# Ledger of designs, part 2: VH-VL binders against b7kms5

Target 1, 80 residues: b7kms5
Amino acid sequence: DTFETVRNTIRIESEVDESLRQLCHEERITKETWLEAAYLYLCEKPEELAQVIQLAQERLSQRKAIADYKRAKTMQERFL

## First folded at step 2 (VH-VL)

Design f2
Fold by ESMFold2-Fast, scan of step 5:
Structure f2 (fold): chain C 80 residues (1-80), chain A 128 residues (1-128), chain B 107 residues (1-107)
Amino acid sequence: as target 1 above (80 residues)
Amino acid sequence: QVTLVESGGGVVQPGRSLRLSCAFSGFSLSTSGVGVGWIRQAPGKGLEWVALIYWDDDKRYNPALKSRFTISRDNSKNTLYLQMNSLRAEDTAVYFCAHRTYKISFGSGTYSVYFDYWGQGTTVTVSS
Amino acid sequence: DIQMTQSPSFLSASVGDRVSITCRASQGISSYLAWYQQKPGKAPKLLIYAASTLQSGVPDRFSGSGSGTDFTLTISSLQPEDFATYYCQQLNSYPLTFGQGTKLEIK
């Protein structure tokens, strides 16, 4: 009940991961517990949660644009 | 405000042991994220990191010194120690203790770490 | 171990000059680099951390730049109190290592 966990595999940007790794090492916590705590904290703060969601939407949009560009580039190279 | 004051230096013969102390105030070594380290400087030479102790008692050493030097603390006295054994002429130096902290930049999430406050140093001279 | 190479070892300059000191890491250290100033008989003083962030209370004539392996400390319009020895330090990996120092002396 209280100790059930679910395994997730998540891809995050390398610079963000490095910073988070250093923070977790410094504070003697895990990425798992930091993620849980961050989400729970933000659920109690609707205005801050909305700001985080907006940032997440912007970052997702940027990743999609980059992925689309890379696909187009690969196709162009094959048309030599 | 943070202060660190080293003591215990002096003239010692090669092969002997010496214990340095660093009395600190303005922070607790029990505070999450805090560390205190020892950095030494031989006469006319540059800085050399010796050891670091974290708030959770995790310790890091310069590998060249690990076999002879031990870092420890006494939280009840707000004091850091450096136990130096089998002293050699090349250990002659001014020994500084320094407060180590980290910072996460707002917005960017960038992690940074540095030594922000230093003591005045205590001089150790190893000679016969 | 990460070796930190500072150049020059000695630098002569006049009040009002713009001076730059370089520091090179033997491998990538991102921006985990700090710069310290040391005056004779005194403890080092933190000037810059995270390669380019000025420590509170440090004059804005000091600036840092670089990332990865190549870093620069710049002093615009050198003042009399700036004649000192400067050290870079990498805080990316243990053991922590310092550059050999750059002694900035009056011309």
Scores: ipSAE 0.017, ipTM 0.756, lowest interface PAE 6.2, mean pLDDT 90
Fold by OpenDDE, look of step 6:
Structure f2 (fold): chain C 80 residues (1-80), chain A 128 residues (1-128), chain B 107 residues (1-107)
Amino acid sequence: as target 1 above (80 residues)
Amino acid sequence: QVTLVESGGGVVQPGRSLRLSCAFSGFSLSTSGVGVGWIRQAPGKGLEWVALIYWDDDKRYNPALKSRFTISRDNSKNTLYLQMNSLRAEDTAVYFCAHRTYKISFGSGTYSVYFDYWGQGTTVTVSS
Amino acid sequence: DIQMTQSPSFLSASVGDRVSITCRASQGISSYLAWYQQKPGKAPKLLIYAASTLQSGVPDRFSGSGSGTDFTLTISSLQPEDFATYYCQQLNSYPLTFGQGTKLEIK
């Protein structure tokens, strides 16, 4: 059985990425297949999927907030 | 549990250099939003911010000290450093390292930052 | 730079008293204000962040209020262990700056 793959650049928070890499290494799987499997699993678990989506939204908000904070700090420094 | 332990303090003559270390555990400096900073306190005086390093290796300095002090990290050792050059008598102080983090209240969308954990400090005395 | 001015610098009070310490910023810092407690020979301890949020483990007799330029730390009923020096810190912009401190002494 063959399938097509799509190359994507996934930027993951460093600590999470390292932890995930370690898990994949120990389980002799890849980060890509982990993500595929996780998604497929969650597709059969609508409540759990909703929880993961919520968590993902929160994490995105965190990324934005952190980015905005640092940007604002940098800007302030330029004008002080 | 977050812990920070400073070391490297001592007595030095003016003009000399000294490197402080801060060994930390209970957190990763690779975690987004995390920072670690140095704050010093001269004898009988208040607190003065020295420098901060972010998870992405971005650095901030007290402008008064930037030309002489350098903050750095070794992630493999979970250690923060403060290289102090051209030391002066007024640099005499207890030097604290502190964990900087953030919190978002998702209900309100408010963003907060703070130094929540501090080491016990290491004493630097600059005298002739 | 943002200057943080605390008042008073010294405060004498008795156990059970309600006390307030003020911190004023030279310019607006929104709610990026933290309060610390420091006892002799010890590191500062975070009490309040975001101007009014109590740090975990801190007694609820401590409270913070204010935004913009004027902030207040309040201890509703002083306990013996509360006699210490208190500092405010702005985290709005660099360089980060502290107030000069308020020493709370027993009357």
Scores: ipSAE 0.022, ipTM 0.756, lowest interface PAE 4.7, mean pLDDT 90

Design f20
Fold by OpenDDE, second read of step 3:
Structure f20 (fold): chain C 80 residues (1-80), chain A 126 residues (1-126), chain B 107 residues (1-107)
Amino acid sequence: as target 1 above (80 residues)
Amino acid sequence: QVTLVESGGGVVQPGRSLRLSCAFSGFSLSTSGVGVGWIRQAPGKGLEWVALIYWDDDKRYNPALKSRFTISRDNSKNTLYLQMNSLRAEDTAVYFCAHRTYEISFGTYSVYFDYWGQGTTVTVSS
Amino acid sequence: DIQMTQSPSFLSASVGDRVSITCRASQGISSYLAWYQQKPGKAPKLLIYAASTLQSGVPDRFSGSGSGTDFTLTISSLQPEDFATYYCQQLNSYPLTFGQGTKLEIK
């Protein structure tokens, strides 16, 4: 590439990652270009972008809930 | 633990055919994302990619070898094959099989080999 | 096809030295590059992928840098076991291609 890229670690839920990976493989694209393209597409679709943002917020809340549960469980086990 | 063991190498005359095998363990070629490939190395020379097969039976070849070489798999035996036809002197090399992996940040099109067998030697000579 | 050119082809160094091997791609490959180490009579060993990510189990004296067309493998302090041949490989597109190799010899 002639343009500058930025390295990021992206942690994706396993089932979603697998599905996305398969899609990228079939379409001969990368997760990088998929994400870039998806973002660019959504930038032109404000209504759809808003929906994706809401979904992303919900998924983040779920991750936090799971993390809280795991922490609580770990703490409980430590005091046993 | 991933292991790969090549076999089937030997001395053959030009024009003959040979089939190499690669028995692997520690992974399944039916698992999504998994790939296995062949890389060869002529005596005293560098590495040359030969072919790659993915879990979904998608195959990629070195264009210079595609017409003569065929990569295949038998999942029930956890074995990779390389059918080599119309062998030439320049095909003389150690043939390695290797496990394909990819960098998650990049996606599936990134192909590098994290586990290698010790290779099997193919000598093509009159 | 993407051609990979390593420099130098041969390198002499001593234990404890800091050494660098370069790899140049004929076109931009972003960070799609891996480095391998090969010792005589042995299979190649993955050292670095994605240009700068160290493979698990590889000593941290090995490091990779670069993006686009120019890449560097660095060994901060050579150990006796590091004398070997090193190859770069582009991960960007098919056909997969390797550099011609750099043989690191003891001075």
Scores: ipSAE 0.000, ipTM 0.694, lowest interface PAE 12.4, mean pLDDT 89

Design g3
Fold by OpenDDE, second read of step 3:
Structure g3 (fold): chain C 80 residues (1-80), chain A 124 residues (1-124), chain B 107 residues (1-107)
Amino acid sequence: as target 1 above (80 residues)
Amino acid sequence: QVTLVESGGGVVQPGRSLRLSCAFSGFSLSTSGMSVGWIRQAPGKGLEWVALIDWDDDKRYNPALKSRFTISRDNSKNTLYLQMNSLRAEDTAVYFCARTSFYDSSGLKYFDLWGQGTTVTVSS
Amino acid sequence: DIQMTQSPSFLSASVGDRVSITCRASQGIRSYLAWYQQKPGKAPKLLIYAASTLQSGVPDRFSGSGSGTDFTLTISSLQPEDFATYYCQQLYSYPWTFGQGTKLEIK
């Protein structure tokens, strides 16, 4: 079977990325196929999907907060 | 789908004024971290940053152009404007509208989406 | 103002070649650097941001490196569609400035 693929840049928190990378290495899979498989699995598990979405929203909020802080700091360095 | 479409370009005489528009869709400038700006390119030359406006209506200008150019927005129309006054021959260029994205862990800005540009020609 | 100097201004290469374009800032800009590709009659396209982060959808034959004042865009194996003009941009301080560009031509 052949699949048409689209390249995506995914930025992952360093500790999570390292752990995921290690897992993929041990299981001889890729982060890409892991993501595909995980999504497909969760599509069949609505309760688990909802939990993952909630966790993802929390992590997104954290990322935004960090980004805002860094942005503000950068602006201060530029103008002060 | 995110799109940016510039308009308002044309041929004008030196000393005249011109207002460019950039209609964008697929995003809102009110979103925190979102910015849009103008970049121009003279014929056969490189890129020159003109101005930027962010989600807080904060404006930044190229110092060389600040006295003559004004950037503004209308969120209700999802449109960006560039008012150009006292036009000079050296203002002849393609003017691009572009969006910046902040959505990364670094908080860095970069122009990730561009329109195809509108041409401004200043000649007597 | 921060001056961005690209080198070379013109580069001739063949399909399959490995090529590198350099951008030097007149002062330290940390990793506040982006690379763009522009083809004739088209708008610039973002390739790399934060000096080394590949933009989504861009082939992985493109890579960026550097920090501070010296930066490099590398194409590991040139494809026919890669012949274009490339620009670096600093976003460290206003006014934002671009390099003068590097035109990559077919040898």
Scores: ipSAE 0.012, ipTM 0.691, lowest interface PAE 8.7, mean pLDDT 89

Design g9
Fold by OpenDDE, second read of step 3:
Structure g9 (fold): chain C 80 residues (1-80), chain A 124 residues (1-124), chain B 107 residues (1-107)
Amino acid sequence: as target 1 above (80 residues)
Amino acid sequence: QVTLVESGGGVVQPGRSLRLSCAFSGFSLSTSGMSVGWIRQAPGKGLEWVALIDWDDDKRYNPALKSRFTISRDNSKNTLYLQMNSLRAEDTAVYFCARTSFYDSSGLKYFDLWGQGTTVTVSS
Amino acid sequence: DIQMTQSPSFLSASVGDRVSITCRASQGIRSYLAWYQQKPGKAPKLLIYAASTLQSGVPDRFSGSGSGTDFTLTISSLQPEDFATYYCQQLYRYPWTFGQGTKLEIK
């Protein structure tokens, strides 16, 4: 294809990644094209987009909490 | 564009010290989940992990080298360092600087970008 | 420490061949495994991470499989540029360790 692409690192939770990878394999698509297609689809679905955004915000909050915990643990190990 | 460029390699006698540098661009080590580290390769041999430092200044070492090697960073200069003391002949190797990225929130990491390496030769 | 054992250490093959390289861990490492390609005088290049995820920009003729202790890197159809040394690495537990490498040579 003639599309110009941009390299980007996507960090996905392991269980979600595994499931998504399996789906992409079965459907003969890539995670990249899945993401593109999903976004384009949601752009035409404002209510569904809002739901996805809310879910994404929740997941981000969880990731931050985990990161904070890891930092705290590391700090404890340094000062013990 | 992300780049890593090692420097500081050379020929030194056993027992001496040497400090390697790795200048990187296109990313910040202050970014959550980001890490950089050193991997070395003796002539004609395989890869050996040396040390790692993450965005929170947490350091991990190869136990065999921890007593002699120190990893550090200067975020203001986007530079990674490896202080090597009490060098031995077996420390002769190409030393690579490499970046790690999180695969996911579980902490899974991988070295996705490498420098071309700097050569250290320890000989009398 | 976790020991990583690759097999074979040397492999001769021809362009177009399907080849597989295996890596065995001395203990379970889940999917915390990466594969690298290294050409003479060059730095290693990441091919596969998380045991089976293809790094962006890597040809899809490369694939990784396995979990636990046994892992496989497969090249479905060898190209001239694929002759190199390949390494596996476990990132499950410190110290991180590499396999001893597999040199893939042209037959």
Scores: ipSAE 0.017, ipTM 0.679, lowest interface PAE 8.2, mean pLDDT 89

Design j11
Fold by ESMFold2-Fast, scan of step 5:
Structure j11 (fold): chain C 80 residues (1-80), chain A 125 residues (1-125), chain B 107 residues (1-107)
Amino acid sequence: as target 1 above (80 residues)
Amino acid sequence: QVQLQESGPGLVKPSETLSLTCTVSGDSVSSSYWTWIRQPPGKGLEWIGYIYYSGSSNYNPSLKSRATISVDTSKNQFSLKLSSVTAADTAVYYCAREYTLDYGSSDFTIYMDVWGQGTLVTVSS
Amino acid sequence: AIQMTQSPSSLSASVGDRVTITCRASQGIRNDLGWYQQKPGKAPKLLIYAASSLQSGVPSRFAGRGSGTDFTLTISSLQPEDFATYYCLQDFNYPWTFGQGTKVEIK
């Protein structure tokens, strides 16, 4: 088994990112370690994990609607 | 979860119009772009066109004069009509979802993440 | 229309092999490229989008690389279920165009 880290590029809603950065600043932790801790904690709590997954699905749906709107708006410029 | 199912006649006579319907379940037809793709037996994939529930559409120029894609939001389905068919239109026809992923600002990526099983349409007299 | 050319058109490989498939666009398409797997009698399945992003549920042995005109799909350790035809697709300009396909066959 190998102990390694990976670099990921993640795009988060600006307001959520601002709030998370404030939390990390106040608590003297990093965004990376908060993400790891949150996932590990939720893996031990299946009932709460299910609720988080539902919220994630709702947020994904909203982001998709925004992406589709952008596509419709820019279609003339990019595809015609 | 999201499933697509093609339906329509498996045999169409030359010069007639082939009509296929794709039924969407697990998602609203208003929430995404939808496409038709075909594959002649033993050959590769060819994109036909897309539709958005607002009526926005685009077609492969090779098929534009004959192809029409429409959406029925009340039935949660979208359909393809291809007129004046010939033996060259014999193919498996797939419906699929074109997912649009936001990459910030004015940038985005499109991919086909959910596909129907495909339906074989044979053009023969 | 943008022409997509895959190489090789077919290859023979054994379980455990590293397989690399190449796709070339006739003009620059940025990272607007997807890879799809098709088994006989089945619909294509998305493996990779935006040239290098692995679709959820797709095994990590699949990896995509490239930008502009030259792209590769690599399967790091071929499994029995990976024998299939693989297609690249550009989503930069309409019409969307597929490569001709690369058939990965059992040696």
Scores: ipSAE 0.267, ipTM 0.797, lowest interface PAE 3.1, mean pLDDT 89

Design j8
Fold by OpenDDE, second read of step 3:
Structure j8 (fold): chain C 80 residues (1-80), chain A 126 residues (1-126), chain B 107 residues (1-107)
Amino acid sequence: as target 1 above (80 residues)
Amino acid sequence: QVQLQQWGAGLLKPSETLSLTCAVYGGSFSGYYWSWIRQPPGKGLEWIGEINHGGSTNYNPSLKSRVTISVDTSKNQFSLKLNSVTAADTAVYYCARDYTVEYFGSDTYDLYFDYWGQGSLVTVSS
Amino acid sequence: DIQMTQSPTSLSASVGDRVTITCRASQGISSWLTWYQQKPEKAPKSLIYAASSLQSGVPSRFSGSGSGTDFTLTISSLQPEDFATYYCQQYNSYPLTFGQGTRLEIK
């Protein structure tokens, strides 16, 4: 079997990223392998997966709200 | 200039499978999502689903069980299949490009359909 | 799903009139809204995205406003070419959904 990787650009909230980085460092793993492992683990646990999805949706909503605020602020500055 | 051209059968009987294809010219096929949108005669627009160059799809839950969107990257084409059609599926079907507006420092994006196919009227009649 | 409701469903106006179309979302969508114009037997054309950002090439008489659940498309001075059907569309969440449309007819 061949092992192929796909390049992804992943944006992570700074505090979460730092915490995850620290964990990966301590455990001698990478964020990439952590993500892969976490996904595979959750694929076998539908209830936990559903919880993670819900949390992810909430975080996405927060990101959109922040983006909207930034857009509004930019617009305000444009007309001042 | 990006141009979308679509084709497929326009007349179907109930229970048949709708099949449409959209070809992309004059622009990059990769880097975008591509959508199918339909419009029953005299009615509004319904988003069916989307696909990217890698084959990742998102479908409208109302149609998910019957819809398959596929991509042929070698031809810069993507297709729509809708199984078990009924009269309710009679509509003009459009393919479209999803343009994503990303902003530096933003964690999200804006979206709009900027290029559209010419539309394909599909009539389901017994 | 997020339902988008436009008002009015149809509107008659004259050239030079100020026209306002409203779109209401069943839940908050921030500013993730696009307005489209559709003429008979043609595909829709995007006019405004992000609720208020005017697309390139769109006349300045078009403007969009609103956030959260209530949005407005305004044509400050209606021109002959503006008679068409207008749709709002949210992209806050999947599935993407459109309003039922507002048909703008000549009085």
Scores: ipSAE 0.024, ipTM 0.726, lowest interface PAE 5.7, mean pLDDT 91
Fold by ESMFold2-Fast, scan of step 5:
Structure j8 (fold): chain C 80 residues (1-80), chain A 126 residues (1-126), chain B 107 residues (1-107)
Amino acid sequence: as target 1 above (80 residues)
Amino acid sequence: QVQLQQWGAGLLKPSETLSLTCAVYGGSFSGYYWSWIRQPPGKGLEWIGEINHGGSTNYNPSLKSRVTISVDTSKNQFSLKLNSVTAADTAVYYCARDYTVEYFGSDTYDLYFDYWGQGSLVTVSS
Amino acid sequence: DIQMTQSPTSLSASVGDRVTITCRASQGISSWLTWYQQKPEKAPKSLIYAASSLQSGVPSRFSGSGSGTDFTLTISSLQPEDFATYYCQQYNSYPLTFGQGTRLEIK
């Protein structure tokens, strides 16, 4: 084959997904090819790559904080 | 790699205030609760309390009247103060990161401490 | 508070032995239990969470089982590096509580 591919599942914020879906529809591309192109483009732009990594770290921290909040709330409710 | 480094305390006299600080290096501070856990010599572990980057705390009720945990987000540090110490407070004190395991589509969570500080021995004697 | 009781408090074993450590909660905690290993003068290391989920990097000879109030940590073939103190910890509700520990000693 010309390309070997892998299938995987990712979960993203619904508003981001909706916006990306609209972009892909308007530009006649797929989410798969957008992800590949975005990563490859950023690999050639180290300053921009660093900024994207920082944003990703911030978003991950926010998700972890939400999970922690929900976990702590659940444990508090069981304690009472 | 994430590392927790702690300092403070040592030898205290009864009635004094225990003060320890833990600094977080090599990882995100803002996404977690951070705990203090102690261990008297030759005995088991006791959870003291936890704090998040926003300053929200949960304390062990047995210690709540004497314990304050605070956070300095500008330095990625959190600190323990324990008032009115007695010989029963003699222990190795550890800081640790609360790691919450989240499952997609689930409202249940798992928890373990994934990184720990090196420990600080606090001895309370006259 | 939920009290966690481990049995035995200490045991002696030989390399190659199958070792079983038990932990009992004073009330039902579902599977919300973590096992830790602690070597002398070191901080504890998490081995298993959710009663049976093995941590990355932990040897497959370690396994956990149980739910509700009765839990077991098993080492299928004891190795020299396994001599340590083992603790269970519940995260069903605050405050977080640990068992008193089981000290595993070489015969």
Scores: ipSAE 0.430, ipTM 0.823, lowest interface PAE 2.3, mean pLDDT 91

Design k16
Fold by OpenDDE, second read of step 3:
Structure k16 (fold): chain C 80 residues (1-80), chain A 121 residues (1-121), chain B 107 residues (1-107)
Amino acid sequence: as target 1 above (80 residues)
Amino acid sequence: QVQLQESGPGLVKPSETLSLTCTVSGDSVSSSYWTWIRQPPGKGLEWIGYIYYSGSSYYNPSLKSRATISVDTSKNQFSLKLSSVTAADTAVYYCARTDFYSEGLVPFDYWGQGTLVTVSS
Amino acid sequence: AIQMTQSPSSLSASVGDRVTITCRASQGIRNDLGWYQQKPGKAPKLLIYAASSLQSGVPSRFAGRGSGTDFTLTISSLQPEDFATYYCLQDFNYPWTFGQGTKVEIK
């Protein structure tokens, strides 16, 4: 029996990525299977899922703030 | 996975307004910059502009007076309007995603298939 | 606007060849440089971002190098599927601008 996979481009903050890579190496799993497993686990844990979603939203806000700052900086440099 | 699809008329008359829509699936439009790029037949690529989730947009100065990009978060779409078109605006028009992360931007990591718009009387 | 100049405009190569494409910016753009591959009738495809970061799913034979004004895309061993037109893009300043393209053809 086989299952189909979907290609994704996932960019993880460098410090988190390194920590995750180390964990996966030690446990002899992959980041892909980790994500699959983590999601499936959380699907059965509504309270924990809500906490993860909140954290994910905060991290997204941080990324957006950085992007906004970079745009502003680029614009300033253009006019100097 | 993220997918983008352009839609709109493939033929526009001179002086009229070119109007295209890009439908995004597999991702929320609130997570990236959404970009339009065009390519005249047999020529290179030209960045038109993009719109951010907040509604702020940036345009190529060469097209700024004529180009308008908008986003509809409820439909997960963004659109391009280019007014007063001429033959020089004949091109394949692409919509694309510009992602971002803590280290910087990743321009155009996903593209639509492109749609040819011909300006002709 | 920042001008991006690619070199060469076209080149002929054989499978297995090492291919190098250069992109020069009219001013410093740090590492805000991307490389794209486009095949006829298809949309461009991101290969490299931030001058040297390989996009997920892109073969390791592709490599980007450089910072400031001079950048290179290298294909260590050209494969049949690599014949295409390549573009560099700067996103350091607005407007974002592409190089004129480099067509890699079969010798």
Scores: ipSAE 0.153, ipTM 0.830, lowest interface PAE 2.3, mean pLDDT 92
Fold by ESMFold2-Fast, scan of step 2:
Structure k16 (fold): chain C 80 residues (1-80), chain A 121 residues (1-121), chain B 107 residues (1-107)
Amino acid sequence: as target 1 above (80 residues)
Amino acid sequence: QVQLQESGPGLVKPSETLSLTCTVSGDSVSSSYWTWIRQPPGKGLEWIGYIYYSGSSYYNPSLKSRATISVDTSKNQFSLKLSSVTAADTAVYYCARTDFYSEGLVPFDYWGQGTLVTVSS
Amino acid sequence: AIQMTQSPSSLSASVGDRVTITCRASQGIRNDLGWYQQKPGKAPKLLIYAASSLQSGVPSRFAGRGSGTDFTLTISSLQPEDFATYYCLQDFNYPWTFGQGTKVEIK
């Protein structure tokens, strides 16, 4: 019954961050309030929420694949 | 947190095969590169080799003819086999993890406690 | 294989002293060098990676410097718990190789 907040540390792609930062500046809102509003809106829209979850899963998979590739490349360069 | 634990016989007879396992907890064995390092009593450290769950591996040339490292993803373990052992193979054997940062390697950021293997009849 | 030579092989120092340990590679290894601390009867512990990057949880009195062939580990104010043997490791080219170790004894 109090307005309580938590601190989160998140890492997002720089291109996405730049676009979101520009949007927040133009609309005079903050990243934290954007995230809250977006989540609350999607909770009222099950079909749209499902689409967002699918995109999130695809992006997570892509990040893992890129990280795995970079690590393998780093180990491989030790032969040089 | 990440923990590594070596296990295997503490005594091996000359000419036999030394077999050790490392059990990984707090991390998936498929997430990183895993290694074995040994240290003879009163001496320095010697890197044995690495393994990745895909089968990618490298062995120190000094041990390559005798050493094999393998991964068991179902048990979250990796193992070392060293054949044709002699007294010179008496050492504390450690397993360890190699991690990464954006620009490169963080080698051996977590170690097992080590297990002494004595080669004697 | 790249040979790593540490200097000195051993030293004695008092609590509060500034201690410097040197590691030399037989060829250029960029900044692909780590420092490890080993206390008697224990597994080694990573202190520094990439020549100068302090591992999480390691006290700030430990500092690494260098690139290429010459590297140093400095302990700015030696504490009783710093009694240990210190090893450098090159992870530039296979096989990865350790220095012979430097034993720090607190008197």
Scores: ipSAE 0.462, ipTM 0.819, lowest interface PAE 1.8, mean pLDDT 92

